# VHH binders against Protein DOG1-like 4 (DOGL4), part 175

Target 1, 232 residues: Protein DOG1-like 4 (DOGL4), of Arabidopsis thaliana (Mouse-ear cress) (q84jc2)
Amino acid sequence: MSKMRNLVEEKFLEFYESWVIQLELYLHQLLIAHNNNTMSETELRHLISKLTTHHKAYYTAKWAAIREDVLAFFGSVWLNPLENACSWLTGWKPSMVFRMVDRLRKSRVVLVEAQVKKLEELRVKTKFDEQKIEREMERYQVAMADRKMVELARLGCHVGGESVMVVEAAVRGLSMGLEKMVKAADCVRLKTLKGILDILTPPQCVEFLAAAATFQVQLRRWGNRRHYVTHS
Short names: E, the ipSAE of ESMFold2; O, the ipSAE of OpenDDE; V2, 0.75 times the mean of E and O plus 0.25 times the DockQ between their complexes.

## First folded at step 16 (VHH)

Design zg6 (from zg1 with R98K; framework vhh_7z1x_3; at its last look DockQ between E and O 0.78; V2 from the best seeds 0.76)
Fold by ESMFold2-Fast, scan of step 16:
Structure zg6 (fold): chain B 232 residues (1-232), chain A 122 residues (1-122)
Amino acid sequence: as target 1 above (232 residues)
Amino acid sequence: QVQLVETGGGLVQPGGSLRLSCTASGFTFSSYYMNWVRQAPGKGLEWLSGISRSGSYTYYADSVKGRFTISRDNAKNTLYLQMNSLQPDDTAVYFCAKYSGMEGLTPSFDYWGQGTQVTVSS
């Protein structure tokens, strides 16, 4: 059955489709750079900066959208079911990105011991920050079952303007809590990405970003190709 | 039949300007992200610019950023490229194109028209 999208969903759907197409074009540039060992450090840093700016643009657009409707990001209409199934708090799970880093073991440029140590320190910190957010989400879910929420749900079954307004205010409060948690998760994502890029050399950054973008693009393609008709 | 018809090319001096147009038919133009690409003599296809279905989001290749402006008029099924500060290395056949995704890990474009020739020389 068709569902009419709200304005936030329509705007972000258009943004995301455009953002993914540009990511695919940047992925091609990363792959060309990875196979061209004559590129200067300045040229590689410029390409890395374009990818970093592109990812920051995603979070700028996302945070503007979640201020209006954070629930649009839970079961997002711009993501296919496979992408939605693989998400953690509306995005990639920060600790899992280190699996992409592990692929650098097969790179032409070997990681030095100092980099390995810093990456392991970052991995531990990232997992700690991730677990802190998971505890906050658990507290939020438990709070949904507290007596005040149960009482508000009961009141919401009555037809009347006063009860409707009270329920709507409570729902807005719950949405604000979700917004704070999503932004906290996104901050961990951005800190983890920046931390990895700060540790890696420019050629290693190009390889890492290419691996991450390849995974994101392939996941989207696999999910989209599995569907044989517009409707199930 | 799906058609993209590019017009507006010509001969201009360095520093000059041209506005290219692409008229689309045979598909719902307003539903698709659209692109301008070019092919210089003896070279491969180069992506220049893209625009979202409503026109709200645009992207540019470094080679044209700040000099070229992409726009669209969905009521007329028309895509535009305003080209300023033209340089000799902008000499190419220009195509409007629908993005078709990645073939393997290479971006692929559907360009069904003949293109429009832009020549920049003194």
Scores: ipSAE 0.785, ipTM 0.914, lowest interface PAE 0.8, mean pLDDT 86
Fold by ESMFold2, look of step 17:
Structure zg6 (fold): chain B 232 residues (1-232), chain A 122 residues (1-122)
Amino acid sequence: as target 1 above (232 residues)
Amino acid sequence: QVQLVETGGGLVQPGGSLRLSCTASGFTFSSYYMNWVRQAPGKGLEWLSGISRSGSYTYYADSVKGRFTISRDNAKNTLYLQMNSLQPDDTAVYFCAKYSGMEGLTPSFDYWGQGTQVTVSS
């Protein structure tokens, strides 16, 4: 039995594969810039801008796709199971990125006290926004169950085309609510990323972006090796 | 036997155009992200452009964006590079390459052809 994929899933699968390849090429550029210190500040800012634009392009494509099928982004066919298991509302959890900043701070990145203070303020704000979204998601899950109970009660009294139309309208309403929550989570992700890059100096931004891209690339590689199974 | 055969190079004047072709055999061409790279005299390989499996998504290096266009015809197992507004700095051997993923943190490409020489000179 094969799983059928709709057109939205097939299109985004190809987009995501190419997007990740380009991220891998950008990672290489980040590592060259970091290791050789060969770029001027202007060139570093250009590279940082390319990474920022690449991430924004991901969300532009994602938001167009979720308008068509938000559920495709829960358990996505373009991600391996490890990547899907690490997802929080269809993406990386914003507050967890600060653990990467913390690790860089303890090894290679030297932060001034003002930067540390601003990062802690952003960390608190990010966690607060996450918790708000988690509470909204809980309310959505309850509302989703309640709509199913109403439809089951109505189906016990009716059958036919009217019931199909009511279910379709209810599903569209719940899907729009879920889409709004996914977009809210994505906005927290973008605001957190921008906030970190605004606080860090250009060389520090290159180190952070390299670490983030390395994590994403390695998560994909490790998860794909888990699924590589041969049987004789 | 896996092969990539690049053709279409030659001598052109500055401002001129060329269209490169790369014919693939021995592997399922339509399954892979494909690329153009070049090597100028005395320099290392420079990545120029990449294209997704179906051709729907394309990417370009800053040095060629707006001047070069990558495309593919999966029915003919052929990759193309349309090069416009050529300048002397575009003089190089051009290779098509299959992307093979990361080796450690370094992108790995497979290129199995001899390349095609492009020379831009008056």
Scores: ipSAE 0.648, ipTM 0.872, lowest interface PAE 1.7, mean pLDDT 84
Fold by OpenDDE, look of step 17:
Structure zg6 (fold): chain B 232 residues (1-232), chain A 122 residues (1-122)
Amino acid sequence: as target 1 above (232 residues)
Amino acid sequence: QVQLVETGGGLVQPGGSLRLSCTASGFTFSSYYMNWVRQAPGKGLEWLSGISRSGSYTYYADSVKGRFTISRDNAKNTLYLQMNSLQPDDTAVYFCAKYSGMEGLTPSFDYWGQGTQVTVSS
């Protein structure tokens, strides 16, 4: 399945390709840190900071791109179908990371009671925020379907330059609403990530980030084996 | 066949500068993320810097950040590394490398040059 790419898609594709490569390099460092019990807390914190900065950079780039064309992120050409299928409002679903934490707890990570409590509180909050966004999205979709889509459909039946301009304006209106939703979702993602990292110890943070990065990289790998993604 | 040829290495005093070049052939250079890596005597391979296909995005290891600058000229199929404020611990063989993805959970590079020796000594 080949899709024509616009300028926004092409630019972000290049960014994302580079970003993922850097993530893979960081993942390697995380794994080394995890397996090296001699690393100081300062060193671990530095590594964590690098990763958090890397993630922030992604959203900075994303938000810049969505200002130009938010629709590019609904069917991201830089992602394979599996990655896209696993996306919630153009990214990872915030509540999913708690499942990851739970898995870590069952395997290697020992959390104290206070941490468990805080994580549960964060989980509840995150879920609430997700639901809130979903409700807003539903409201938006209903509203747009009733007004904008009908208008677009009507306008689409007309031939002429003026009609095209009106349609474009309508599409822009739709896009603005979507942009708001995407940003809201991203805020929940960032808040959730920060919340988790604030609760975990530096060694636990490293392990969590390694797990998250591994999941992302593997998901991409698995998807690519089934669906080739061209990055040229 | 793919070929990478590094040049520009040499002996330099501490605080000095060098500019490395890597000329690529045998593949579409402009389509790939390129890297500089180095290997010091008795040490493992160290990633230093990466650059996106157009050159719009660059990344650096902490060890060289602020001192080294990666760039590329796709019209010339050439990768560059400007090295400033060189230190004795920068002594190594420097390689231009094409990233090939992760092998398992380890970053891997599929094509390398012969490397160029950089020696920083008073």
Scores: ipSAE 0.864, ipTM 0.951, lowest interface PAE 0.5, mean pLDDT 91
ESMFold2 (binder alone), look of step 17: mean pLDDT 84; pTM 0.835

Design zg60 (from zf24 with T106G; framework vhh_7z1x_3)
Fold by ESMFold2-Fast, scan of step 16:
Parts: structure tokens; C-alpha cells; sequence
Structure zg60 (fold): chain B 232 residues (1-232), chain A 122 residues (1-122)
């Protein structure tokens, strides 16, 4: 229902649709590079750079949008229900990318011992950072049940006057806190992605990015199929 | 009936400019992501540019970035490609294509125009 969406939701919906289509184009290029092994190292590094820039563009747009309406990212209208069900704090769970790394161990390309060690160190660090974010979210939820917030919620049942202004200020404070946590989670996502790409060789980066993009696009297609029966 | 009709192609000298138009009919143009794709003589299809349904977001292939500009007028059901600093290797048939979803190794386009020939030569 497009009429129930606010301006921030409508703008980000159009952005995200376009961003995913460009990801599909990059996935096509990644699969060709992976299957044919005809590209030079320079060409592979350029393709990897384009994917990295594309992911950074997503977070630039997301952070601008959450500054205006962070709640739009909890149960996002630009994601289908399946994509939303698989979300962890408004996006992919950072440790999930190591499942994509596991695919490299089953492929034709073998990881050397030094890479395996660095990936394991990164996996442990990523899991630790995830747990820190989860503890911060728990503290946020507990703080929302604090006496002061309960008192302000009760005052909000009265229409008009100073009580309206006080409740609005409290809600704004809650949104700002939530924005900082979402941004912190996104920083863990970006650090994890960069860390993996820094450890892998260019051909391994292409295989990893192809696996990640395949999963993301396929999940969207499976979820969208549920909604297209009356429109197709 | 869904139709896409490209116009504006022709012969142009290196360094010159051309503006291509694609007129859409038979569907709600403003609901679709639209694309420009070309095919040079003896080569495969090359995706050039895409534009979001309202025109707010655009993407370009490296080969044309900074030289070509995609735009649309939803009131006129028309897609545009402004081509500047044309080079001999830009010689190709240019197609307008409607995005339909992912299929096989990448994005799928369900409807294509007949194409318009662009020749860059002296």
C-alpha cells in the first residue's frame, strides 16, 4: 500500500529497488568472471571495487534515511516479509557472511593456511562485536521500561499542553538512541565485509561476493513470489 | 500491446553529440525501471544505463559514465539518452529495455525496442 508510506519510506523504497537491480547486474559480471577465469588481476580488482562502492552507497543512503526516520527500518516496506524475517537489527547478521566464506572451502579455489587463520580471527572478532551490539539493544529496551519513560507514556494519554511537548522530546530521544545502535551495527557489517575482502585473493573475493549477492537476490525473489500471484 | 520505439540515431563525427528517445506504450511506464542497452557490430549486448521509476536514481556502465546521461519524462512516457563526446567505439544499435526481474546470470528485460543505429565516423 503505497498510500500508507511516508516520504522517507517512498524515497528509500525507490532507492532500494534500483540498488538491488544494480546488484543483479554486478552479480551477472561476478558470475561471468568466476566461471570463465579470463579476467586479469587488475580487472578483478576493479570489479571488486565497484561492488565495495555499491555497498558503501547503500549505507550512505540508509544513514541519511535513518536520520529522518529510523523506525522505517524496523519492518521495512522495501523488503518483503521473508527478507524482514531474516533481518538482524535492520540488516544482515554480520556472522552470516562466514557461511558464504564456507562455500570457498567447497569450491575449486583453496584457501591457504594464513588466510584460514586470519578468517577465523575475523570470525571471532565479528561475533564479539555482534554480542556487544546485542547487549546495547537489550540495555536500550530495558531503558524504555524505566520509570521515567513509563511516567511520560502515562502523561501522553492526556491531550494537549506541556505533556505533548515532553512526550515528543522523549520519543525523539528514543529515535536518536536507536539510530546510533543501527549505525553501530552497520559499522560492524562494513568492517566484516572489508576484513574478508582484505584477506581473500581477487578470484576468491569474486567467488565470495557472487555467493553473497546470489543469496541476497534469491531470498528477495523467493519472498516476492508470494506477493505476485494477483499482479503477474 | 506493449511497445518501445527508439528514435534519434544517426551518423555523427567523433566528439559529437546525439539525443536518443524511447517512447513507451501499452503499460504504466512510471512503474518500471528502464534501461539503455547497445550492441556493437559483431559483439554481444552491453548494458549502458538504468533509471528508477521516478527518475531519482540512475546508474551507468564505466564505458559511458561522465559522457552519457539517462533521463525520463513520465508524463510523456518517454526515456532519453543524451550522448556526449561520442567515440568510434560507441558505434552500435541502441535499445530501450524494460526491467522485469532477475533470470539466469543477471537482470531480465521483458520488452525491447527495435533499436536505433548510431554510427560515429567521419
Amino acid sequence: as target 1 above (232 residues)
Amino acid sequence: QVQLVETGGGLVQPGGSLRLSCTASGFTFSSYYMNWVRQAPGKGLEWLSGISRSGSYTYYADSVKGRFTISRDNAKNTLYLQMNSLQPDDTAVYFCARYSGLEGLGPSFDYWGQGTQVTVSS
Scores: ipSAE 0.761, ipTM 0.902, lowest interface PAE 0.9, mean pLDDT 86

Design zg61 (from zf24 with T106N; framework vhh_7z1x_3)
Fold by ESMFold2-Fast, scan of step 16:
Structure zg61 (fold): chain B 232 residues (1-232), chain A 122 residues (1-122)
Amino acid sequence: as target 1 above (232 residues)
Amino acid sequence: QVQLVETGGGLVQPGGSLRLSCTASGFTFSSYYMNWVRQAPGKGLEWLSGISRSGSYTYYADSVKGRFTISRDNAKNTLYLQMNSLQPDDTAVYFCARYSGLEGLNPSFDYWGQGTQVTVSS
């Protein structure tokens, strides 16, 4: 129902707004920790845990919302046009996180050979999982163009009010397939993030999380500036 | 004129409770993410809690999680902080603050209240 769908969008818009504000506050804590080498390992691990919990909270809220309306996440109203243009299956492309990893190689915090090898193995696995999902999405898109969907669209021209019910049932079926793919993509995102944090030392984790949060926040800021200039 | 006014501070025994209020005026209170921040004697500012524009989503610093509860009444333009299980290290000036976004990469609060003193002492 359109009223219930609007409510899901409104609730997630407010959730996302507050979640981003909290991310901005955590980014500040990460930057302070990164510039302060006197923090204990326990304190650093605690900060890393807070960020991990924050990201898990996002996926908990997202999965609840997509159960109700997955289509709200394609062209999301809580994202600016640049963020939407850069989305891969309703979120960041998992392999892009390794851009933040590449930044670590140029910082004062040096990666040892064993870490470099494990990160490269993780990058390859992440790319493989990403391509597997892309092939699944391609099969889904091909299925949209198959004979049954074409026939349902054609029937919409001739079956009056009953065609609306048939189309609604088809859309619900399509939404279930999309929900499965979005969750699969989110699982790759979470596994990739966890994999990186498991390989890195606590100071390196702080630097990585700071770089990732900085990129996310700056992408949003760049998109908002462009939108304002375009539509002001 | 934008104004935030805190009330409800005072002296309390360890283990006691206090409820702080912050009354907002001069802006559309229901459009803004609101925060509680404190400053203990000789220490810097510590962010404690934040609340989304309708009150549906709340966040807490670990130091107060499970003991403090943030809430708001948009009809009354009022922000609340219910403080339970107070300890001597909760002694501080408590501020209501409006979040305005980032300046560079630093969180910015554009409006602050005058603060209300909370003293937890035996």
Scores: ipSAE 0.735, ipTM 0.895, lowest interface PAE 1.0, mean pLDDT 87

Design zg62 (from zf24 with P107A; framework vhh_7z1x_3)
Fold by ESMFold2-Fast, scan of step 16:
Structure zg62 (fold): chain B 232 residues (1-232), chain A 122 residues (1-122)
Amino acid sequence: as target 1 above (232 residues)
Amino acid sequence: QVQLVETGGGLVQPGGSLRLSCTASGFTFSSYYMNWVRQAPGKGLEWLSGISRSGSYTYYADSVKGRFTISRDNAKNTLYLQMNSLQPDDTAVYFCARYSGLEGLTASFDYWGQGTQVTVSS
């Protein structure tokens, strides 16, 4: 079991490292596109599609990994402490992306009335979905505490083989419930990302994706700088 | 001293195949994400492919996906690019490059090889 868990963590660590490097390469392309007014709408849509595919690849790999060991994503070894401190249910908080859109509106991006209305509708729906998941997580944590207390009490009773079975059943129940919640949160993330990209024009999508990637990369840089040791 | 040396380039007919090699020295090759990049005559640099430190994860540009295969042998400190179904527009100087991270917000490669010329013509 622990060997399988270690292998999942090790495999996803290497995956994530390479996925972040590819994101950094795409960020460079997004910034070139932003500064290069000669890119066609078709070329911009192609770049946006590459970023969308890259994010989907992350969730494909993540869901394969959580199927094996969802607990690896709670206290992830492949994230620095700052990245872990800023995570919500193993990833970014969906409502945060609307703050990025708001900042873009204040500095560089002019949205038409129809876009503003659609973004507001999406924001409200995203917040609702987010709060629903938060309520489910709270309910799960309370139920898990009650179940663990019962199982711990039983383990004190010289049950032997039954104690092993009880622990295995509890871990299986924990994993199944957490996997469901993580996938639900990831579905809200993907739905929110797709929704924003569907509302924005290609140049606005490039601005948004560049801002999002910049934030993700900057957070990693700040966290790495705090604990970075050059020669040790 | 970090050194990257590409070999395996040459003249090849359309539809032909070539295998490029990049031998690394002066650093822990197995700790770095490695890349293949090309430059066609009169054009800018085009990123082609990247590979994770152990070789488990690979990425490709659309222009070469399905035709080129990146691989590595960490015991030999060597990066490979198997090129199949070569076309005249694949004619370029091919470079091996070590990814170093972002400098500011610019993707940075701290070491490049000298390049190897690939010419696809009849």
Scores: ipSAE 0.670, ipTM 0.865, lowest interface PAE 1.3, mean pLDDT 85

Design zg63 (from zf24 with P107L; framework vhh_7z1x_3)
Fold by ESMFold2-Fast, scan of step 16:
Structure zg63 (fold): chain B 232 residues (1-232), chain A 122 residues (1-122)
Amino acid sequence: as target 1 above (232 residues)
Amino acid sequence: QVQLVETGGGLVQPGGSLRLSCTASGFTFSSYYMNWVRQAPGKGLEWLSGISRSGSYTYYADSVKGRFTISRDNAKNTLYLQMNSLQPDDTAVYFCARYSGLEGLTLSFDYWGQGTQVTVSS
């Protein structure tokens, strides 16, 4: 089935390369908006909406791809080793996004106490949802070990097509379980992003999105340079 | 030697259409995301549209969305921009370019064409 995995990987690689270039173009618009305080609230909300739509497009494409081959997202070919090392369940760790939020506390744009409290509540809830998924992943890994042990025992007792069918069914079940967990993690990511944007004013949203996109783009650049040095 | 050559510009009346072409040589065109950008008189560079290496994914600036269509023919090493419902403020020099990155507040492109002039006036 290597041909089908190659096609999913190739299609998503092309998608992701294009998606990252477009993210960088949106980052340019965010940085201009942040540095030039002349945009109306309506214009800022429109720009924020374009970024949220862009992120939703990523998850739409990702969920279509993981339905076909979820394992392509564990150690992805479209990510460099540094990006892969920083991944938590095939994407950014939800609680880590609050590092971008912490930049706003140090920024010249001051958060009011009510916003700080709501952001802290959201951080606690995000951390709780994240830990729940981590426990589910641990249980899944234990279940995988148990299932593989039973499969190995069955392979010793049966020969031919019956053994192959049982193994294929078990592997399919494992992939479906991973797909559910990846989608659950992505739902926490989307809910966390929406929660932050709902708490922040439009200028603060622009600063937050600019910080997040800058980090994502720079992480990719650092990894590409380090990958060359490491593997040259 | 890398070369990008834009053609198809000219004078059109408002509401008119033009199709721009960009022929690439000196690199593997089919391996790169390609862009159309423009520069109006006395203005900075404006990114308009981009297309993935096979043509499967396209993106557009709000100013041209629904009016312009980007496409490519990798067998001919050619990038296209179909421009419909042209407006006077579309008057600019149009360039095809390969995107290289964001440096501070500046969009950086490597390998530019010489550009083709589009003038929209009655």
Scores: ipSAE 0.738, ipTM 0.890, lowest interface PAE 1.0, mean pLDDT 86

Design zg64 (from zf24 with P107V; framework vhh_7z1x_3)
Fold by ESMFold2-Fast, scan of step 16:
Structure zg64 (fold): chain B 232 residues (1-232), chain A 122 residues (1-122)
Amino acid sequence: as target 1 above (232 residues)
Amino acid sequence: QVQLVETGGGLVQPGGSLRLSCTASGFTFSSYYMNWVRQAPGKGLEWLSGISRSGSYTYYADSVKGRFTISRDNAKNTLYLQMNSLQPDDTAVYFCARYSGLEGLTVSFDYWGQGTQVTVSS
């Protein structure tokens, strides 16, 4: 249960804690904007831009960290057990966001037919990209069990100079493959998010981002309450 | 007893600079995300800036970005706000605040200082 954190885990834990606190502050601004119908289009676009920049900052930090230790992102110490249980390839499952988009269709702000068509096209494309990555992960897992990897594992039981070098090269190769797969999943996430924001009007973007941030913040809160039992 | 004490406020002319300090006691200062918040006369609270546990990550409200710099010295249990290019609308009581979590999706601060008055006027 107790775990010693390495340097990458310690740095990203501090980054993620502060990133989430800033997301919480942006969520407050999004909720005010959603309830206030007097904000200008310029003000709404500025708020949307701040959220987009904030999400891009997360991926910039994540990709730097996975270059050092991609395994830190599988069962992350900066996520509670509930957040980890809900993760798909180190993050949110791209198709999940369309459930939040469906809520917009039932809100007081009506999507026009052209938007509905574009969102459905994006949903289909996102599901296709998601399934492609799942097939790549299956191939990765199968490759771990092939004869070459079994032979390298046996070689590692004899710690000689050349054996150590060969095993280290193989481990680096495995980590690089996993890093590429995580980046591919993150690219689908970013393309899906950008695609939705490009289709929606500024008020609809605010409502969507508020829904997404609310879900992320609530999931963290629910998981943290389970971990830190409140006695009252 | 948790205490946060702000100092460094005063009267300054437009374009001037001030450095605010917040001395913390009664808790492990280096374990908490810390914030600066202000309240202008007749207005609500405005969050200005936040800083991570070690000081490695900082965030700013648009109204102060590029003009204010948040920093901390964990060895001295002290939070700082360097304020440059001060404007009349920066006139407010400035508070140091400790992050505590969420209350109904609203960011909550469990401990606040008494505040320090900053007046920007000719």
Scores: ipSAE 0.749, ipTM 0.899, lowest interface PAE 0.9, mean pLDDT 87

Design zg65 (from zf24 with S108G; framework vhh_7z1x_3)
Fold by ESMFold2-Fast, scan of step 16:
Structure zg65 (fold): chain B 232 residues (1-232), chain A 122 residues (1-122)
Amino acid sequence: as target 1 above (232 residues)
Amino acid sequence: QVQLVETGGGLVQPGGSLRLSCTASGFTFSSYYMNWVRQAPGKGLEWLSGISRSGSYTYYADSVKGRFTISRDNAKNTLYLQMNSLQPDDTAVYFCARYSGLEGLTPGFDYWGQGTQVTVSS
């Protein structure tokens, strides 16, 4: 059985494959920077800026694609089953990045008390924002279930141009609701990432971004190996 | 057999331009992310630019951004690098390379061309 892809899915699949390859190249640069003590603070800030620009480019492309087909981002064809299973509202769960931050506390570059306090405050705020979105999604799912039942009943009763217009408007409304929620979740992701980078020193930012990229890349590789069969 | 052949190198004056070509054979060129990489005398490999399967998405190293343009013609199985505003430090052997994924945490390239020499000097 082959899965059918629409134009939005085909375009974003190519974008995402290329974006991940570039992330892998940036990961290599981050690991070199992390292992070398010769890079200036200005050079480290420039590398960090390249990574943040790369992540912002992802959201620019994603939001353009969601405007056309938000449903493409639920069970995405450019993600393997493991990546899809680990997704929270079409992306990484914001609070999960603090697990990577916790690993920084065990590194040679020690976090000072003021940083630990600010990171904990950010963690609490991130979890609060995450819970607000989860409540919104719950309300949406309840509304969607009620609406789906109504549409199923309507389709069972009659077929006509008038009913087609009503169904199209309903589906459009559902899609716009999902788009709004996904963009809200992405805003929490971007705020969380920016917040962490604002608290950390440039060497700590490099270590954090390297850990985050390593996790993303390894999750993809592990899922690809699990999904692909070595023999026919 | 997979083969990548670079052409278009040569001697050029500072501020000049060159267009490199890489002709691919032995694989489905349109299915792969392709790259340009260079190696200056006495230095390691430097990744310069990459291009997606259809050519819709391109990426550049800071050292060449705004000066070099990567493109491809899948009907001709050819990758291009348009190099403008060439500087003496652009002197290197330029390689066409096919991306294969990570080996450990290091980016892997499974096939490379023989390279083409670019010398920027008066």
Scores: ipSAE 0.769, ipTM 0.910, lowest interface PAE 0.9, mean pLDDT 87

